# VHH binders against C-glycoside deglycosidase alpha subunit (carB): the designs that were tried, part 42

Target 1, 368 residues: C-glycoside deglycosidase alpha subunit (carB), of Microbacterium trichothecenolyticum (Aureobacterium trichothecenolyticum) (a0a0m2h8p8)
Amino acid sequence: MTALGTPIQGVTLYSFTRAFHGREYDLEGLIRKTAADGFGPGLEIIGFSSFRGFPAIDDAYAGWFRDLIDEVGLVTTSLAVNADIGIHRDRLLNQDELIEYMTLQIKAAAKLGFPIARVQISIEPDSMEALAPIAEAHGVTLALEVHADQYASHPRILALRDRYEKVGSPFLGFTMDWGATVSGFAPSLIEAYRRRGASEELLGQVVDLWNTYYEQGPPADQADHGQRFGSFIGLAARHGRPDLGIDFGINGTGLFGPARVDDWRTIAPWIKHVHGKFFGIDENGEEPSVPVRDLVKLLVENGYNGAISSEYEGWHWNYWQSPFDIISDEQAVQRSAAEAAGSRMITDLAEARTQLGAWLPNTEGAHA
Key: E = the ipSAE of ESMFold2; O = the ipSAE of OpenDDE; V2 = 0.75 times the mean of E and O plus 0.25 times the DockQ between their complexes.

## First folded at step 18 (VHH; framework vhh_8h63_2)

Design aa5 (from z4 with K101R T105K; at its last look DockQ between E and O 0.80; V2 from the best seeds 0.00; counts 0 for: pae E 2.2 > 2)
Fold by ESMFold2, look of step 18:
Structure aa5 (fold): chain B 368 residues (1-368), chain A 118 residues (1-118)
Amino acid sequence: as target 1 above (368 residues)
Amino acid sequence: ELQLVESGGGLVQAGGSLTVSCAASGRTFSDYYMGWSRQAPGKERELVAVIFRGGSTYYADTVKGRFTISRDNAKNTLYLQMNSLKPEDTAMYYCAAYEYRFGEKDYWGQGTQVTVSG
């Protein structure tokens, strides 16, 4: 049936990376704060940066983690895993070794209680296919992230979607990252460049250039992508700021993806998790660069019942605002958007647990 | 951590060709934007070429059409093929990897000297 979706509110601890790496909070502290501040019920964690010994998780540590989650009242949604084949100093992993490495991480996700493993774009379709029976055996959905230098209709993403259709496993899908569908250069990043001495003339031209590319949509091919990058490099150099060129290029062509909201329809049936990527909240309580309201509406009208993990990315450059306040404000936008679309975000713990279990495939008793 | 080691520099006559390479270890370089920069004595470091995670490339105008950046994933190695070399190409050539979006952590090799005479 074409019932409206009721997405689950949640957060990825990636949003608080500066607080974690700066030792202001340890993992337990961030989990407790997430619950106390109302960012749940959904919780996404990055495995390799957060859990001791990852992917080797012992029973006592897993027990501690699950007890903590139960104590504070959260629902584990997605575990970000690592598909890096270059982890050894002297060689690359072959496919069999990658499959073994991924298998350990899938087992860790299951042991920690995460029903989704978020997979990086670097994994190949043959490897995803090989992992499908392993994912099924452990009750963990593999969801490859479609990030900002990609988009739903990107040839690489379509190739993977076609492979998912051929394989037919409900344990394969995508994590939708809102960074692919940005509609404006982030004002907080413009402010960060201003604080680094960029002139208003330069900043205006950076925004105008990005808007020009936004109107064109994603790059037509690799040559167009490189030309866009070069245009940002050249712009910085012409204003006597070649030191900013790489930053403009990486952000303008790699962080702020100009695909349209409706592009997501091309993979909608395979979206298992959502990164609600965003870069800040303005004085009106709105996200000025990510079309949050249109994205939530799209998810609602397509029957999406998974989690939206708010993912604040502005912490890289914004040292003057609290990421905790920014997450709270962004989640308010999501709730308002879902109501405006005739639905609601799930914020109740018990409802979230029931709905997530129904949304994702299961292996009957695999997680009991 | 990612480590970068350049090699292949040397003395070449004008009009000649040379390939420099950069061996990466510790992480797969396909997770990074990889590039070559050069610095001639008394001049600022100049970006020469970049290869993106997805394979797209960028070249500075001064080398476009003469230089080719490429990589070999099986060897975790980045290359810069330099053809039709000019004395103005004389510089120390550095391999770089750009991990993060705001330029907070760049990785650089030690450099390899290319000298074009004549």
Scores: ipSAE 0.488, ipTM 0.791, lowest interface PAE 2.2, mean pLDDT 89
Fold by OpenDDE, look of step 18:
Structure aa5 (fold): chain B 368 residues (1-368), chain A 118 residues (1-118)
Amino acid sequence: as target 1 above (368 residues)
Amino acid sequence: ELQLVESGGGLVQAGGSLTVSCAASGRTFSDYYMGWSRQAPGKERELVAVIFRGGSTYYADTVKGRFTISRDNAKNTLYLQMNSLKPEDTAMYYCAAYEYRFGEKDYWGQGTQVTVSG
């Protein structure tokens, strides 16, 4: 049996997208607030949206950033990188160019002090294999995001896992996204639809439909997934609200994934980072749509010593609650859950740095 | 950020076939849910087909068995193969990209006209 893990408390600045877009905070301000409000010590940032000129990062800027991180008392965990082969308008990147583009991002991650690069789900096994030595050379772990509508035991994810195993690089892994294993729609989402005039009857049926699929399990194949999506479209149409159909379908089959928590055990040894995706905290201090407690327990039981980045996704529809308050409350749930599992969340900066440095691979003894 | 341009529309006889295309630029459309919608004269815009990031597809009942949505990630292009066309298929066909959304935030092209003569 593996030793119990002690996950590191963290947050992704993506959670504060609304505040950022509203220009309430610039990057520095948001980082400072993150630290001040105790959302750390782990900090995840999306590269393209947060760093000007990304992935080109000059030394001076990197230095400034690192100094800022040290000053405020955070530890960088993951940089979300993009595999956008359509970055140019005139043509797509070929495989070599993709690798080069990814390499630039990996270098940027390293330069900025991120030990992990979160890779998009669109990346193929061949590309991950090709990137492994590059990642290793820079001491950056590539963690491909497992995101709904996919799940840990999804054939694509298993194929990646198998490739990881074959390659044998400790610098390849997954980012676990909790959206793949939710237990229901977020009440705030339902409320948002209600505010858009959806009838209680329609909302009830939407919830029931999702629950039906939850009981059945994740889609068996693409045809099944499409059929489920169509069911939401049809349901909306039958109630005279076809305008909600696509939203129901996307959220119901693409954001709120119906896989069970235990499904993560399939790839647990390769989980290098965690997106603690959640959508709201209720009056009881719980997340009613995401089984946070079970997920944290699973991570603890599997010896996970990486970071959990609280990822508040409810901001897409929730304009009436503060993301800062909600994230604070969600992290309390994580802490409670970890304790209940016989462990704890790491909230001390020094401990987090030490643990993360020891838990993640480094360039010493690397195969590359 | 993401630009969509439809093409391939035209006049076709009933029973004929036509393929419309949607070229994406600015970003890779593989990160989006992609769909075709159409709007006939005097009618509301209706969803025709959707293809998911993972390749799953949805078709409206009116086109099921006749239309095929597909995408080529290497070309960053979305397709709609339309077979056994009917006069009632006459419409402006629009390409759309969807994110996790709440509301009306979508990426749309300018559309391509498909006319099916009887």
Scores: ipSAE 0.453, ipTM 0.806, lowest interface PAE 1.1, mean pLDDT 92
ESMFold2 (binder alone), look of step 18: mean pLDDT 82; pTM 0.826

Design aa6 (from z4 with K101R D106K; at its last look DockQ between E and O 0.77; V2 from the best seeds 0.00; counts 0 for: pae E 2.4 > 2)
Fold by ESMFold2, look of step 18:
Structure aa6 (fold): chain B 368 residues (1-368), chain A 118 residues (1-118)
Amino acid sequence: as target 1 above (368 residues)
Amino acid sequence: ELQLVESGGGLVQAGGSLTVSCAASGRTFSDYYMGWSRQAPGKERELVAVIFRGGSTYYADTVKGRFTISRDNAKNTLYLQMNSLKPEDTAMYYCAAYEYRFGETKYWGQGTQVTVSG
């Protein structure tokens, strides 16, 4: 048994990507909306898509950003950084260049006030280890995202966990992405396929096929994974819709990860941040495809005191509902789940600042 | 954003082999599902092979056992090794990248022609 966790409520602006790219909101507008709608106090931002000139952040721009955050009453939690070695059109970064690029982003996170840098799943473990002293020097925790089609007990993730234990740095950890532990094919995506003309018979069979694989859990190996993908391809073709096969396959075997909630226990001590990935809210105010209540209960029972950034992924296909209302509803589920587990979500700004500072290495916080 | 350029197509005798490649730029393809599709004259484009971020592969029944998809993340390059080629493999071969978040966002190359004589 451990003391119950009190996770910090928050959101990633990734949830509002359509509004940002559609020019309905700019960065400042989304930050103000986040505070006004009560999605904070925690705030996660994608660095390379949000900040002009990222990772080159001058002092005036950083000052503006910090002033805005203070004005609206939020706490910066995690900055998503870019480990993409193909950022140049004509060549790939070598290892030294990747480390240099990551160093610039770690410095940007520190300058902007983010105590966590969320690292993409593709970075190699040796690179992560090499970055640890740089992270320590700048007071920024590196949290590699575990998301579908990987999962906590995936061999690659276990090898990284073992590497973290050997290195012993408190500045290395994971971002837990709830997309790895999905329990149902998202009804909002089924509705999107329906709007693209998929028959009810096809849609029912897609759900049934996914449920069959969910009962088996993650693929046993690469061959099983490929066979599952092929089954979705074949299903679409048998219904005269080969144009939907890739979509079914990628979402059914890649986006909707079928690992079980308890699987997260295998890396729980190294979880530094959480992406509360979800795909929609039904008419009863519940998330029908992600076991939010079980996931929050697991975090509470394991003493998790970091932030949960609600991460709405359904914006890719849901054009008929407001993402802001959907975030509000999902966060209500999280708060209810924490209460049911005997705890609470932290929604108070000052309390969030103090707890986040205590949760992470070398992070200063507000008074307790 | 992501750009895909195929190369290596050409004329090959039936029973021969050919490797086509796809150079990706602007972003690494390691965050994508990568694949090959082909389109023969007067036919619809069909999926040939897919390789996943984790190395899992899928092959259409018409090419299984004869074609091999692979990728080299360090070179940001996708390959399709085609052995035991048949006249029915004659087609324009397209490289594709699919975002791992959903399958409707696709990037296509311009294609490379493979012609099998016999």
Scores: ipSAE 0.548, ipTM 0.822, lowest interface PAE 1.9, mean pLDDT 89
Fold by OpenDDE, look of step 18:
Structure aa6 (fold): chain B 368 residues (1-368), chain A 118 residues (1-118)
Amino acid sequence: as target 1 above (368 residues)
Amino acid sequence: ELQLVESGGGLVQAGGSLTVSCAASGRTFSDYYMGWSRQAPGKERELVAVIFRGGSTYYADTVKGRFTISRDNAKNTLYLQMNSLKPEDTAMYYCAAYEYRFGETKYWGQGTQVTVSG
């Protein structure tokens, strides 16, 4: 029986994108705010959007960054990296160039003090295999994001898992994204559509349609997925709002994933990082669309000692509520859930550092 | 961030076939839902077909069985194969990229004209 895990409380600065874009905070300011407001100790950052010149990071800047992190009392957890093979206008990167491109980002992660690099879902097993020794050399764990419309038991994810097993590197894993296993549409999203003039009848039917598919489970195949997408489009059209159709379809079949929480057990041993994706907190202090409590319980029961980065995704449509307040409330749910599961969330910096350092692989004894 | 350029449009006789292409640049389009829309004279723009990151597809009822959407990630190019073309298929065809979030982030091409003569 696996010992109960003690997940580390954390946040991704992505959650504060609106504030950042609104120039309310610069990077330093946001980091300080994050620490001051107690959203840490875990800190996740998106590389390209946050670090100027990324993935080229000079030593002085890295030093400054590390000093800042230490000063404010946070622990870097994951750096989100990109596998954009279309970065150039004239041609796509070949495999070797991709590996090189990823290598630069891995090095940047290491230099900045991130033990994990969150890799995009587009990365193929061969590439992950090729990157394993590079990751190992730099002491950076590659955690490929399992993101809707995929899910843990999705054939692609299983193929990656199998490759991980074959490679045998402890530096390969997954980032669990809670968006893959939601329990309903976010009320704030529905409100956003309402504010766009969607009728209550239409909204009700959209919700009902999603719930129907949720009860059926994730799409059995691509044809089924396409059909479900089409159903949302058709529904919108029937109500005289074809302009909402694509949004309904994308959100209903691509952002809000219908897999069940237990599906994560399929890859639980390889979960190295968690995107605690959520969309809002209701008046009762709960996340009505994401089964946060069940997800935290699952992680605890599977001995997860990594970080959960609260990822507030509702900011895309919710301009009327503060992301800071919402994230604070969501983290309270996480803490409560962990306690209910017979464990706790780690909120102490020193404990988080020690635990994360012990739980993640290091370069000593690495074999891949 | 993502640039889309359509091509391949032209004049074709009813019953004929045509393939339009959408070349993406600046970023890989593999991270997006990709689609074709069309706008006929005097009509609103309508969705024709969509292809998901995982390869799932959607077709409007008006084109189902006749059109095929596909993508080549290696070429960063989206395609629409149009068979059994009808005069009512005459339209400006647009390529679009959609993000998997609330619908404010999408990219459009300039369009390519498809004309089907009776």
Scores: ipSAE 0.475, ipTM 0.817, lowest interface PAE 1.2, mean pLDDT 93
ESMFold2 (binder alone), look of step 18: mean pLDDT 81; pTM 0.822
ESMFold2, look of step 20: ipSAE 0.458; ipTM 0.776
ESMFold2 (binder alone), look of step 20: mean pLDDT 81; pTM 0.822
OpenDDE, look of step 20: ipSAE 0.395; ipTM 0.782

Design aa7 (from z4 with T28I K101R T105K; at its last look DockQ between E and O 0.72; V2 from the best seeds 0.00; counts 0 for: pae E 2.05 > 2)
Fold by OpenDDE, look of step 18:
Structure aa7 (fold): chain B 368 residues (1-368), chain A 118 residues (1-118)
Amino acid sequence: as target 1 above (368 residues)
Amino acid sequence: ELQLVESGGGLVQAGGSLTVSCAASGRIFSDYYMGWSRQAPGKERELVAVIFRGGSTYYADTVKGRFTISRDNAKNTLYLQMNSLKPEDTAMYYCAAYEYRFGEKDYWGQGTQVTVSG
């Protein structure tokens, strides 16, 4: 039996995208606020959106960043990196160029002090295999994001898992995204559609349709996914609101995934990072659309000692509530859930640093 | 920012075939749900086909079995192969990218005209 895990409390700055885009905070300001408001100690950042010139990071800037992190009392957890094969306007990157491009990002992660690079779901097993030695060389764990419409037991994810096993590198893993295993639409999303004039009848049917798919399970294959997407398009059209169709489809099949929480057990040993994706907290202090308590319990029971980055995704449609308040409330749920599972969330900086350092592989232990 | 440029449109006889293309630049193509929409004279714009980051596809009933959407990530290009074209398929064809959003924030190209003569 695996010892109970003690996940590290954290947040991704992506959660504060609205504030950032609104220029309420610059990067430094947001980092300071994150620390001050107690959303840490774990900090995740998206590379391209947050660091000027990414993935080219000069030593001076890296030094400044690291100093800032130390000053405010946070621990860097994951850097989200992209496989942008379209970086050039004139042509796409070939495989070798992709590897090179990813290498630059891995180096940037290392330089900035991120032990994990979150890799996009589009990356193939061959690429992950090729990147493994590079990751090891820089002490950066590559954690491919499992994101709806895919899920842990999805054939593609299993293929990656199998490749991880074959490669045998401790620097390969997954980022668990909670969006893949939600239990329903976020009430705030439904409210947002309501505010856009969607009838109660339409909204009811949209919810019912999603629930039907939830009961059936996640899409068996890509054709099934497409069909489900189409069903939302058709539903909207039948109600005279084709303008909502694409949104229903994207959210209903691509953001709110219908896999069950237990599905994560199929890849639990390879989960290196967690996107605690959520969409809102209700008046009772609970997340009504994401089974946060069950997810935290699963992580604890599987000995997960990595970070959970609270990822508030409701900001896309929710303009009426503060992301800061919502994230604070969600992290309270995580703490409560961990306690209920016979463990706790790590909120102490020193503990987080020590644990994360022990949890993740280092270059000295790689293929030793 | 993602930029989209359509091409390949033209005049074709009923029953003929045509492939339109959409070149993407600025961001990774696979980060988006990519699709084709079309707008015929006097009609509203309608979704024709979508391809998701995971490779699944959607087709409108009006084009199912005749049109095929595909993408080449290496070329950062979206395609729509149109077979058995009908006069009713005459429209401006637009390439679009969708992401998680609320509202009408989409990425669109300028369109390519497809005309099918009877």
Scores: ipSAE 0.478, ipTM 0.810, lowest interface PAE 1.0, mean pLDDT 91
Fold by ESMFold2, look of step 18:
Structure aa7 (fold): chain B 368 residues (1-368), chain A 118 residues (1-118)
Amino acid sequence: as target 1 above (368 residues)
Amino acid sequence: ELQLVESGGGLVQAGGSLTVSCAASGRIFSDYYMGWSRQAPGKERELVAVIFRGGSTYYADTVKGRFTISRDNAKNTLYLQMNSLKPEDTAMYYCAAYEYRFGEKDYWGQGTQVTVSG
């Protein structure tokens, strides 16, 4: 048994993508809004979509950003970085070029003050191992996102875990994404399909089909996964709505991962950051699709002292509710869940800064 | 922005084989669900095959056992191997990329014509 964890409350600006791309807020405005609305102290930002010139960040721009963060009272927790090997118009990156591209982003994270770089699910163990000394040199932890349709005990994730164990670097780990452990088809997405004219019969059968697969857990293999996808395609077609088939299939077999909460124990020692992914809040103030209370309890019981970045994904389909209210309500669930588990979420800025510094390794070498 | 260009279409005798290719450029290829659809004259566009980010595949019943979808992430290329071709396989074949999130934009190529003669 370990001491109870006290996770740090935070948010990823990904949650507010529509407000950002819709020009309601620019980056500075979103940062000020999230601080003012109490979504911090933790802050995660997506690098290439948010920072001018990313990953090329000059000192003046970095200075402006760090000054803004200090002014509004936030803690930079994680920078989402890009492992895109297809960024050239006429060719793919080879491994050496990928390492150089990732190195630029690690340097940008360090310059901007982010102690974690969240790495995309597609990067391979050899590349993560090659990046370890670079991460160490810059004091930036690389945390590969475990995202649906993968899950903690997925063979690809276990291969990474085993590689991390052999390498032994404290600068390698995972970002836990709660989308891998969904327990119900999102009601707000069902409502979005209803608003697109889907019949109640179709919608009921979509939920029933997903629940059937949830009872079975993650697909046994690639053939099972493809067959599940085909079942959603066929369901839509049988109701005269083949136009919805891809959406049902992608969300039902890809976005809503049916792994169980306890599956996370498989990689718990390597979890460095958490994407608190969720899809909405119901009339009772609860998240009906993601077992937030059980997930927070698991983190508390396993001594997790990193940040949980609330990550609202329902903005893709929910145009009738404010994402800012939805984040506020979900964070209240997290705080309540931590207290019910005998602990608390850290919401104080000074406590968050001290705890994050103790939780993660850095180039200064201090031990908490 | 992701761009898709098909190639390899042509005229083939019934019972023959043909491979069509789709070259992708732009955003990371491995993060998309990729697929092939086809449209015969006077018919609606029909999903033929999908390959998932993790390598899982789906095939329409009309092509199961005859068609194979594959992707080469290192070359950023999607393939459709079509064996035992029938005249009813005659269609314009389109490459598509699907984001795994509701409401994200699908990307389509301009198509490549496959014509199977009797």
Scores: ipSAE 0.532, ipTM 0.807, lowest interface PAE 2.0, mean pLDDT 89
ESMFold2 (binder alone), look of step 18: mean pLDDT 82; pTM 0.829

